# VHH binders against Carnosine N-methyltransferase: the designs that were tried, part 19

Target 1, 373 residues: Carnosine N-methyltransferase, of Schizosaccharomyces pombe (q9y7j3)
Amino acid sequence: MEYDEEEVKVLKEVLSAFFLYRQYAHTITQQKRKSMSRLSFEHKDLLLQDSDNNFLKHLSRIDQCIEQNSVLAEAIANAAIPVFCSDFDQNELFHVNVDMMQKVSSTLKQIARDWSTECVEERRTTYAPFIEELNSLFPSDSIDRSKIRVLVPGSGLGRLAFDIAVEGFACQGNEFSYFMLLTSHFILNCVKQENQFLVYPYIHSFSNHVMRDDQVRSLNIPDAVPSQYLRNSQNFSMAAGDFLEVYGTEESRDSFQVVATCFFIDTTKNILDYLDTIKNCLVDGGYWINLGPLLYHFESEGTSNSNSDSQQQPFVELTLEQLFYVMDSMGFEVLKHNSVDTTYMGDKRSMLEWIYHPHYWVCRLQKSKLRFQ
Short names: E, the ipSAE of ESMFold2; O, the ipSAE of OpenDDE; V2, 0.75 times the mean of E and O plus 0.25 times the DockQ between their complexes.

## First folded at step 4 (VHH)

Design v17 (from g4 with Y107F; framework vhh_5c3l_4; at its last look DockQ between E and O 0.01; V2 from the best seeds 0.00; counts 0 for: pae E 10.9 > 2, placed apart)
Fold by ESMFold2-Fast, scan of step 4:
Structure v17 (fold): chain B 373 residues (1-373), chain A 125 residues (1-125)
Amino acid sequence: as target 1 above (373 residues)
Amino acid sequence: QVQLQESGGGLVQPGGSLRLSCAASGFTFSNYAMSWVRQAPGKGLEVVSDISSSGGSTTYADSVKGRFTISRDNAKNTLYLQMNSLKPEDTAVYYCARGPYSSGWRFTPGYFDYRGPGTQVTVSS
């Protein structure tokens, strides 16, 4: 298989996943109706007590929500076809496993999280520290912010990078996932009206809901039309590729005054590779601003003892204390450090909520000298 | 230093064709998305087409879709724009522009950081 053939296959699988979301989601609802039909008459009667708001009526509302989500999912895919895969045939959808279907659902939650008014509080908690720090380091009354280049690795749907660019900084986001790239293309370039779409991010779980309305509540997206700010702007861009491959190069050396990592540094097999790459692309005296946990995504792969001729890369997971020691040795001086309490893509009305205690820090790089104690 | 130099502009009759070329130097051409941007007399900049680093992904403005074709030759560090069925409203200075880093088919259209000096395209009888 040549590289182009593999790329086309992955693209067609991702596009197929967005189109198959409708069918997949409705089969889950149908399975619940079948389960309902197998209940005793006594139990069925209990679930049908309220003729206007019974269990079957609720499943019908879920189906209506699936239709609205499908409008958005299919709009994303349809906008992507002429750009990424002009020969894609909707009559020849690729096989999509459950994991890829769940990635579509996760993408819809990410849209709600990053591009709705309703999720502004979580964005404020995670993104405002970056904006406040940048405004403090580079006051607009004395500094031309268009000369301050800020890199946002793992930018997802581009919201933090967008917010930074709106402040006047020259901002570049970076992302690798096709789910994110196709969706960010749609939001950044194709949506022309505020609140053009409804998304129902909470319909796929039937657990831990207090009220039925909590499960079927909608969010409006987007809360801003990015194309009014960003298209033809020379102070905003998105780089599409693996962070290590894009920014580990000689061409990327000394290119950014700031690197802003939000829920990013734990997404690699070896965190030291991320540190090397951040150091490479920062200028001497540049700043690294981070907010995130250390929930290492590839930890379980590092414990695999599979016998293979494929090269095994090192897996390195550090505690914060160890990370700070290594950072200091590499020339990163920690100027600020504290912890923050936040949710991440959770349902705040749920009986189960994940609360993160991510650490926030600001470092300044002394690149030209090796630090000896 | 990044350098972009357009050529191939000129006077053409409505319904005619032109092929623009852009010679790129000073960066690894095969790692960057590229764009064609135009500015009509008295109007702002319009991005007419974008292409990913491999050429696998492309975009077109609605105003040129079906008439213009963007392509690239990474071995020659050259970007092309084939313009067919030209209309008087296509009259503009056409700029070659460097887009963001792009990995194969992965790219984000609509953004650029450098542009060439431009080449004039005039569509009239």
Scores: ipSAE 0.712, ipTM 0.882, lowest interface PAE 1.3, mean pLDDT 89
Fold by OpenDDE, look of step 5:
Structure v17 (fold): chain B 373 residues (1-373), chain A 125 residues (1-125)
Amino acid sequence: as target 1 above (373 residues)
Amino acid sequence: QVQLQESGGGLVQPGGSLRLSCAASGFTFSNYAMSWVRQAPGKGLEVVSDISSSGGSTTYADSVKGRFTISRDNAKNTLYLQMNSLKPEDTAVYYCARGPYSSGWRFTPGYFDYRGPGTQVTVSS
């Protein structure tokens, strides 16, 4: 894949972020130590008197966790270099801002979410509906599933796509984020053993922990080695790039029987473009399966004060009702629709959980039924 | 380092008003949805309101709808909660929290990763 100069820069920044995780994470504990040093003797004593809850010991424990996470982060980056950026120099790391580093931390959480046994319940609520629906639509006893092509836009770390492929479907994941691409590459192609790595996804926050052990708990990853399950490389592929660019083309027209979108359709500036692209890549009579909210990720850029340029792409944020109207107008027949309760990268031991109510639907596309030409 | 600091809490009579502020630093404030959460004595943490990164979308708990207004000033890295028609049931520690989503990053949703120390709001006659 020929990257333009800007893309290469971004890629190198992402790689740098993975390598710089160790340094960044240790700054967190150092800051806590510094804060500790500023406490009164009385307060220090309160935090240190309990041997089981000694704060300084806890910070040291976190440092150990950081090292393990760093091993994982570096493994991800190192595995990616020969594939994505062979000329990357580890001795010349790019400047990375705090937001980028937080994305690394979030990526570690995502790894736990997608590839640990401990997080299977969240996947049951978010990914299992896709599998169940696909199995229902295409029974293995009557249909050659290898002929059913399923597209998973925004595949992230590839777990949904993997699960679909394991069921015998020809599944293609699509991802644009380098954080996800690099990490998915590592998990899908480079991991050799189950539970080969430990991840400490909860060390980065000091809030809402009941016990100190909750903060420093480890999760084993991966819970499955993809290469052991996918015997036929033809059943699983990953396409890097922007969804609209890759699948909005004539070449991608009528190329998939199913499009599976999970927490995806709200990730564009214009959701109508996504709908067009989904329609484009689906065969007539194909299915669109969706689970997700409508939190528009580019909503912040659509505010009048930021874009004086009339040539900019329009920002479109629709309510679910409006979206369904548009879908109907485009020929999407809704077969199933409900709401689901789920977490996203949730911590069950946390005093705070955020519950999402994404909507699930199954649509069948009728390309001949355009209401508005 | 991510920092959130609430202010504006206090004692108020029923029917009164307060305006909470949250100063944010250590991250690109405009890229994150923000929330107000509260914890009443003997009760669990409750999400009161959230606001999208741009401020274009807001949600409210049923208990505060029509009375509370969440807003933000991204230029000032500040989150606000206007509380009107306060009730004794609104007595709680109010926290500013970052999350659950980051604008432009689909894989960062979750529970709140950062929260301020909180500000006490007491509604009493």
Scores: ipSAE 0.008, ipTM 0.244, lowest interface PAE 9.1, mean pLDDT 88
Fold by ESMFold2, look of step 5:
Order: structure tokens, then sequence, then C-alpha cells
Structure v17 (fold): chain B 373 residues (1-373), chain A 125 residues (1-125)
């Protein structure tokens, strides 16, 4: 039997990260306690003198929250083992670095964003426009939606793809990250009851909290039982793999009536490759719906002092104006365009929020359109 | 262009065995997870078993664990289901189904986008 040894190693590292979250997260509060032991007597007295405002009591409360998050993280990993990696040895965890541990923390926060009632407003702003446009383009009273295939590249924890499938469309989500694949599998297939788990998504940072209770607050997940809608369905799937590799193929040519990209097209080194792939997998006359910024994830790597190499990949970072010109040249006719304001994994109780002004557009693809001079 | 063709069904007595095959063409078989799904008369589809693109990971419905074995031969573009200790409740049309793209060990079981026409399995005295 031949294995992709690097793929298996990455999977085992991700599984290990979910199991190591407990130790890692408790180390953070332990470091805070150690730092406190080095304070002057006068400073310790200020933090510890009052029972109601005791800083060590707050750290102990955070430790309790860490335990609950650890239950969820370990449940995700345990549910994944028999399906994804049956030979995984829980007694021989792989080494993982701080960046991977931060991805576990980020994943817990993303569960709250996609699957809690408390975060519905961000989803209303970023996901509802896709649902509204699909419903308008393909009214259920005149069209059999099960024949309308919709691709969601970079589907994350699967909420948008799930919402599209609930409306009757044949939807495929695509995701590359094992953090997302293992977690979406757990939410979509393994949870049985609405609000079965608690998550404490705000405990990993001490900055910008107004109240102690804000930092330690819990959210219930999931706010829907996805398996009720997905059981034995041929109209919903998740495809694991790199978007370019999976959908740039001849097998994927003319396969979808719609491609829906939400906070996705800036996740590559060369956005033109994404445009080529969207064009490849869409039927002639198909639609591309996009909502997102142009926050180019690899911009800094393209400016690094790279050696000359015949295998180097190009980096392309376009303004929206330049992108629309290229899109039109490729046969994408923009039918609608506007901007919205939204957060991404925002915290309304924080002293700091990042606000995006992403752009929303709907295109129709004409594969026979001639390129403009 | 995607083609899936099941074979090997038939009539068998309780306790008997059957081996189903599915010939695949029109796509790169080794890049896709595959499933066997079944539909009993008057019932919905049930996913019986899933297998990853490499064959390294498998899943089974509780109702068939220990009795059914899924396998694949990527060199022959063929999916198999060995069915042992058959029961009357296993009577159904069995479909070969293509799961989502998965490279190597990347695998999301329980979903499919294409299926074949099916093969009838009847377990009765």
Amino acid sequence: as target 1 above (373 residues)
Amino acid sequence: QVQLQESGGGLVQPGGSLRLSCAASGFTFSNYAMSWVRQAPGKGLEVVSDISSSGGSTTYADSVKGRFTISRDNAKNTLYLQMNSLKPEDTAVYYCARGPYSSGWRFTPGYFDYRGPGTQVTVSS
C-alpha cells in the first residue's frame, strides 16, 4: 500500500493539536500566575485584596472555561479518529507549535460564528445575500432546485453550504484545512441535539475586555441539528482538497450552475488562477456570487527575498478596479455590485472590532465572450 | 461523462453471501471517496459504507458492521462490497455512489454527488 506520508503527518499533527489544547491553554493562565508572583507586594495587594475583584479568582474561572473548551476539542478529535485516521495513537501525540495551537483556538471561535444563535447577525450580513440571490435566480415554485449545483469554495465549517442546501439546491462545499474538515464533520454529522455543547470563544485574549464576565461568557452550539437535513442526501457534499487542484481539472469543467465565494478569493497567491478555476467549473451562462474583501493572504511572501527558481509561483494583488477589468475580459458580466459593512468573528462587547467593507457582486459567465483590447 | 455501473446483485437465501462490483469511468477514480448506498422498498436512501480515495479509511452503517466489507481497486477503477450473513432487511437496490473529491487521506464520508442505476439484492427464502 502507498501512503501520502506528508498528508498523514499533517492530519496527525492537527489531531494532536486538538488533544493538546487543554495543556496549552492552561499554560497561559499558569504563566499569568507566575508573572503575578513576581509583582511587588503593593501591586499584589491591589489585585488580590478584594474577594469580589480578585484576579486569581478570575484566572481560576478561565481555567474552568478552558476545561469546557477542551471537552469540545477532544470530542472533535475523537469523532474524527475512526473515520479519518483509525491508526492514530492518542498516547503518542505529535509535536505542534504555537501557530497550530492558535488555529485550534481560532476554530473554536469559528464554531461560535457559524453555529451559534448569538452570532446570527454576522451571518445575516455575510451569508444571507447569497441565499437571497439564489432564491431570486432560481425560484422554487418554477425551478427544480435539486438540479442547480452550487459550489462553495473555502466553505470553512460548512454553514453557508448547509444554508444553501436547506433551500433545496445541490450544494458542494470545498475545504483544504484539516482544522475545518474535522470540525465541520463533527458539527454536520456527529452532534445530535440543538445546543449540545458550550464554547467559550473569548478567553484566549486578555486585551480589550470591558467586564470579566465578557471574557468568560459561553455560547451554545450548534443552533441547528445539521444531520436532520443531511441524512442520506445526494444534494449536499463536502470536497476535501485544494480548490485549484480539484476544480481546475477536465472532470470539473462545466459542472456547476453557481459558484459562491465568501471571504475566499484573496486566499491565494495568484488571484488569476482562482478566476480561471471558477470559469472552468461553471457552465456557460452560470453565475458567480462573491462577498468579501481583497485582503491578500500571501502578499508579504511575494515581497520576500526569494531565490530565482524555475518553480517559483507568481503573486498577483489587484485593486478591485483592476480585478473587474480582468473579470470582464474573461467573460464575467457584472450584474450587481455593492458594498456592505461587517465584522469577521467579531466581539460586540470588545473595546476593539475590525470592520470590513467587503464588496458583493453577482456575475454571469459567457464563455464565448471575446477578450477586450 | 461520469459513469458508474453496478453488478453482482441477485436472489439469495438468509445467511447467504453476495459480492457487488461497481465499474467506474469518466473521472479519475483514485481521487474520489466512494460509497455504497441502498434503498429498501418504500424507504429513503441509507448510506451503507464509505471508503476513502486511497482505501485507507472505511466506515459502515451500524446495521451492517461485521457483515459487510467495502474495498476498492484503483488500478481497475472498481469498487466492491462483500455482503455476508445476509438478512431479509438487507433487501434493497444497492447503488454505487461517488463521494466528494479527496486527495489521499482527505476524506469527508457520508455524502455523494453521482450514483449508478443500482443492482437489486433480494434476501428471501
Scores: ipSAE 0.000, ipTM 0.464, lowest interface PAE 10.9, mean pLDDT 86
ESMFold2 (binder alone), look of step 5: mean pLDDT 85; pTM 0.869

Design v2 (from g4 with F112W; framework vhh_5c3l_4)
Fold by ESMFold2-Fast, scan of step 4:
Structure v2 (fold): chain B 373 residues (1-373), chain A 125 residues (1-125)
Amino acid sequence: as target 1 above (373 residues)
Amino acid sequence: QVQLQESGGGLVQPGGSLRLSCAASGFTFSNYAMSWVRQAPGKGLEVVSDISSSGGSTTYADSVKGRFTISRDNAKNTLYLQMNSLKPEDTAVYYCARGPYSSGWRYTPGYWDYRGPGTQVTVSS
């Protein structure tokens, strides 16, 4: 990564963010102590009434949880340095903004979602449909699964791609975010024991907690050691880069029997670009399996005139009905379609739950059919 | 059609050196990370070393770090592995392997999809 100076800078900023997480998180706790110091005597007395279990003791407990999260965050960064950026100097950390610090916190929640036993139910609703479908389409007793190539775009921390590879398929995950790439590298290649680390994914929000213990509860990760299952890396790989750049090429044409998109297709400015790229990399008669909402990540940016930039690239957000019309026109035949109820990085103990109703579909691509069909 | 062909293996004494080469064809070599993978008798496959598409980033297994050097020549579509201070435990079939597509800068080391037929390296007195 040394030849592109801009890319190396981004990588060093992400590494710096993982190391600065400890300091940043403690700063938030200290700000809450300062806020408390400004309360009236009467209000301070109410919060400190219980000498064994009071507001200050709870903040101290949060600081202890931050220390444990920092062990994990720094382990991720330290494992990444010799692999991704051997010249990185921990004594010369790059300046990082609040958005990057929040992405570290979000990454810790993603670790809990994808790699803890406690979050298995959310994975059962979102990932199991893909496994069940692949097992149905490609029975192991009649099909050599090592010859069935499955692409998982936006694979995040690699759990779905890993689960697919464990079933015997030749699976490739694709991810753009360094927060995800460094973390998935750590879990997939560096962790040696089940439940080796604790993560405290709920400590950064002081809203919607029923009990103090709900905020400071830990989850054990990982629930599986990926290296024990992936004896030969030929059956599992990760490709780093933008989905459109990696898989929109002639070299990627007709390369995969299956594309499996989970909470992915709404992560681009123009959804039609994703459809073109999925069609490019699938073989004729190949399958596209999707589960996700249509919560377009760039919707608000696309309507903004605040930038002086020309906004030459189109922004396209489609309803499911319109998306299915376009898919049909492109040669995607819908074989199955239903909705699913699920959370995404949800906290079931919270007073606020985001419940998604993502749609699940299985399509088969017809590339070799007449243009008018 | 991806083709990878290793050369340079052979019999060598402990403490000796060998240089392996791999000729690549059938794909745009400069767009792919590359790996050297080995299999010792009675053992599974081990990724020995990885190199990014540009050659700017390299990784090594702990067992070979400081002794082996991976390099590439994109103009010649050739991958190299310089092996120094060879030990009996380095005895293995060495495979040239194509790593993930990288858009010139990003890649995930330790993964590969195609390998050559392999070249035997035997370290024995």
Scores: ipSAE 0.219, ipTM 0.644, lowest interface PAE 5.2, mean pLDDT 87

Design v4 (from g4 with T59Y Y111W; framework vhh_5c3l_4)
Fold by ESMFold2-Fast, scan of step 4:
Structure v4 (fold): chain B 373 residues (1-373), chain A 125 residues (1-125)
Amino acid sequence: as target 1 above (373 residues)
Amino acid sequence: QVQLQESGGGLVQPGGSLRLSCAASGFTFSNYAMSWVRQAPGKGLEVVSDISSSGGSTYYADSVKGRFTISRDNAKNTLYLQMNSLKPEDTAVYYCARGPYSSGWRYTPGWFDYRGPGTQVTVSS
């Protein structure tokens, strides 16, 4: 790797965030204790005299859960140090802001979502359509799947890319976030046993819990040891970098038979850039399989009142109807289209459940021929 | 079009030395970090060593540190691994792997998008 001081700094900040998770999480619990100490005598008596409703006892239980989450967070960081940053000093942690700390908490929820047995139903709903489609398009009894290259942009913790590679396809995941890259490295390469770790993904929210035990429940991870499944496979690789810069190059042209995007296409300022890049890296006659909403991550940054720098870059948000017209003009022929009902990192025991209605489609690319709308 | 071809493997006695070479073609070699990775029989892939696009930064796994040296010749589009004081546990297929591109890529030693067919290294009496 070319020595880049700024890249190394960002990596050290992310490593620091994983180590600082313990301290930060306990600080939030202490803020809750401080808030409770400000209650009237009458209210304190109500909450603390009832042994079954002792809120200080519950906060102490949350602190125990934080300690267990910290074992996992620190294991991720410690496994990364000798590979990614051997000179990292745990006694000289980098400054991290609250947004970075919240990303560690989100990463722990993502581990539960992608790598626990308890979240298999949500994964089935979002990932199984990709597996079923690939199996249908490329039957193993007639096609050498090792010659079918599948790109998974925004692969997160690598679960979909892993599932595709297990089916025999030559799968490459692509991810930009160090929170995801370090964690996926840990799960894909370093974990040696099923259910080796516990994660407590619901401890950081005090809203919408039915029972106290719902908040402090643990999930076992991982439900599979990826290194055991992929031990002899030459069919799995990961590329760390910005999707547009890695796959927008002439070198990446005509490189993949399939691009599989799951909850990805709305993660850029200009969706047309993603379409150009998908078209660039697909072969003629290749397939684009998508499942996701159109919840544009940069919509608010595109407003004229955010700052002057945002006005210098194009921000393009399309409706599905507009997106399909553009896709058709670019040579993407929609072969299948439907909607799916799913949660995303949801808590089934919560009083609040977000149900997404993402759209699923399969397109085939014809690079040389434009179509009328 | 991207091609990586390893050579230099073989049978060697414990304590011996081997030098692996990897010929790269189909891309601008000097713009990519490169890795040597290995796979022992019945085991997963292990990252042995990484080298930056310029050759200025290197990484070594603890299992090979002090015994192996990675180097590159950007003028010849060739990656090397000098292996000294070889042990039976070094027995594996060794793969040349293409690492991150110098533009747009994140600093992630040990991550790669292409690897060669591999060269067998067997350390036994």
Scores: ipSAE 0.334, ipTM 0.701, lowest interface PAE 2.9, mean pLDDT 87

Design v7 (framework vhh_5c3l_4)
Fold by ESMFold2-Fast, scan of step 4:
Structure v7 (fold): chain B 373 residues (1-373), chain A 123 residues (1-123)
Amino acid sequence: as target 1 above (373 residues)
Amino acid sequence: QVQLQESGGGLVQPGGSLRLSCAASGFTFSNYAMSWVRQAPGKGLEVVSDISSSGGSTTYADSVKGRFTISRDNAKNTLYLQMNSLKPEDTAVYYCARGPYSSGWRYTWFDYRGPGTQVTVSS
C-alpha cells in the first residue's frame, strides 16, 4: 500500500492516545484528591469518617479500575502495531490533546455497548430489526446468502456487520475512525475466548450515579469470539476510509444487494451525498435498510464564519418528510416505515438517560428512475 | 465478482524458499495497491508486505525485511511474494489482500482477501 504521511501521523497519534490513557486517567483522580484536600475541616471529616469506605477510598478504587481499563487499552494498541504501524515506537509517543484522550474513554464505553452481555437489550433494539429483515428478504433454505453482499457504513466496532455475517451473508463493514478500526481489529481478530477482558466504562464520570458501585462496576467482553464463528469464512471484511470516497467510485458501482445504515445517515455535511453514494453502490432492485435519528453532526459548522467562507461546501439537513420526497425522486421506494424507542450508549443505572425515537425504513432501489436534474 | 486466489504454499524446511502467487479478477488490478497478510495459529493478522499500484513502492514488516520480496505483474493481474530464508516463525496462512480504493483513504484495512494458502516451515 502507498502510505500517506499525514494518515500515518494521525494513526501514530491514536496509538499514542491508547498508551497514554493510563497516565491521563490517573491525573483526573489526582485532581479530585487535590480538590478534596482543600475542603474545610468539617467537610473533610464528613467525607472521611468511615475509615473502611470513605471518599478517598472510592478514588483509590477508581484508580484500580483505571489499571484494568489500561490493560485492555494497551492490548488494543499492541495488537494493532504489527498490522497498522510496524515502525511505531512506544518510547517516542506523539503528543495528544484532551479530545483524543476522551475518545479513548468513549471507545472503552463503546466496547461495553457492542460486545458485552449486559448491553444486549440496547443492541437488540437497534440491530435485531436488520437481522429480522435480512432473514425475511433472503431465506437461507432457498437463497445462497454467501452471494448476497451487505454493506454496513459507519460500522464502528463491527458488531452489526459481524451479526450479519454470522447469518451467512457476505458482509463488509466500513469505518473512518482509527479509534474504532484499531479496536474492531482487536476484537474481531485477536480475542481468543469469551469474557477474556474486563472494562469499566462508567468510571470517568462523577455525575448521575445512584451508588458508588454503579460507577466502578465492570462488564465482561466479548460476549462472543468473532474468529471462532467466522473461522473459515471468506464472507467478512472491513474497509477503512471515508464512506463517500470509498463507495462513490466507479469500481463500487452495483456492488451490494443491501446497504444497512444504523445511526449513520446524519454523520455527513450533506445528506444528499450519502444518498448518491448508497445509490451508486447498490444493485438495481437492491435494498437500503435504515435505523437512526436525524441528529446532524455538522449542523453547527454550516453556519460558522470560518467554514462557510473557506470551504464552500454545501451543508444540507433534511426533515424525514423532505428526505422521503428526495429518496422517491432518486428511485428509492419505501416498503416499510416505523419508529422505535431506544437508548444509544445509555447507562440504565444513571439518573440521566437519553431516549431516542429513531425511524426504521426499508427501501428498494429502482435505478431506471429519473436522477437529479 | 472481485476474486483473489492464492497459490504456492506448502511444507518447506527452515532456510528454504517458496514463491506465492495471487490471481486477481473482477476489478482493474493496476489501480489498486496490494498486500500480503498472514495469520499464524493462535495469533492475529500481520501485514507482511505491500506494493503500490504501479509497483514503484514497497514496504515490509521488520520480521521479513531482507528475506521476502513483493512484486506484481499488472499485465497478468498477478501479485507475487518471494520468500527466502524461511523460519519456523513464518508458519501461517498467507492471504492476498486488495488495498483501499484510492489515495487519501486509510491503508490499514483490506476490503477483499483471498481464501489463503498455508505455509508450514518445519524440519
Scores: ipSAE 0.012, ipTM 0.442, lowest interface PAE 8.1, mean pLDDT 85

Design v8 (framework vhh_5c3l_4)
Fold by ESMFold2-Fast, scan of step 4:
Structure v8 (fold): chain B 373 residues (1-373), chain A 123 residues (1-123)
Amino acid sequence: as target 1 above (373 residues)
Amino acid sequence: QVQLQESGGGLVQPGGSLRLSCAASGFTFSNYAMSWVRQAPGKGLEVVSDISSSGGSTTYADSVKGRFTISRDNAKNTLYLQMNSLKPEDTAVYYCARGPYSSGWRYTYFDYRGPGTQVTVSS
């Protein structure tokens, strides 16, 4: 086996971030306490005078929620060590920056989204269309679903890939982020009981809360025990690595009957690279099912980054109309196209809600098709 | 249907030896990489050892390197784990699993595992 020193360093930084979450989160709460101490005597009295509005008591409740989130974060890291990095030393943690700490917090929100009962509506709008389409394209009464290979790029915590596998399909999820890989491993392989853990996904924001209890509310996870279903699935796997590197190879050519992309195709500098790779790994006559916005993650880096490496990389952002034109030229025939309304990582009790209008489409690939034929 | 059945677990004293077997059926065994994974009570899964589909490549966790040997008999559809110089820390349920391959940081999780066999190392 090849050993990559740089990747091992990144992995150790991610593991360190999960262990350092506790102390970092408490530091933020302590900064809030220090800020309060600088208020005028009149303002301090207002915040303490009414016991129902005691701000210091509320910060103490936040600290209790941090302790519970830390139980989950540390469980994820501890479960990952023997699988991903058996020589990791918890006594020699790597330095982590604010961005990595924010990624741990985002991961906790993703656990709530993918694995709680409370977030089922968001999954119903974003994941159920894939399940319905697959069931329609490949009826179980006439098709051996174990021979239908479905790839889910950017699978995150593996919920969509898991749901597809439960329907009988041979499903492989793919993810690059170690925050997602360590956490999906934990949920898919290590959790043994429904509602085994509490997560407090809303404690790190002090904005747009109607009630204090809205900020400190817990969600139970998981809503399903994946290990119970995984034993019955013959062909469910999760593959680690960059989508372009793993599936852009000759070995991956003509390997999948379906590629299912959910909130994924806008996560690269050049969307055409993703189209090339989807075409590479699909069989002739295979299906591409997509649901997502076109919120290009690297748009700002293409214009504001003065780094010479960034200037040498192509950045391509297409409108849906132009994307469909390119897809047609590549042999993707659009069979269905609709828009949907959904939130993504939203808090229903918040005064601020982001509503997405992602587009859903089903395409069939004709590798022999030329636009002018 | 895919079926993996482990056997050979039991109680053994520190310094002792056990050989685990896994009988595979319902798929073309010789086409798949195989692994032994273990889980101690209250702890997560640890990949103990991997073997390629041909048996030409093997890997071991640092905790068992030099003490455990993975092997396979493709003609018998059977996977083995020879465990020598057993330690109390080796106490766990041992699972036979299909996959994964690893190439540097590129991993594939297990797509199937058996019901497990208990190994207890104590006096």
Scores: ipSAE 0.012, ipTM 0.332, lowest interface PAE 8.9, mean pLDDT 84

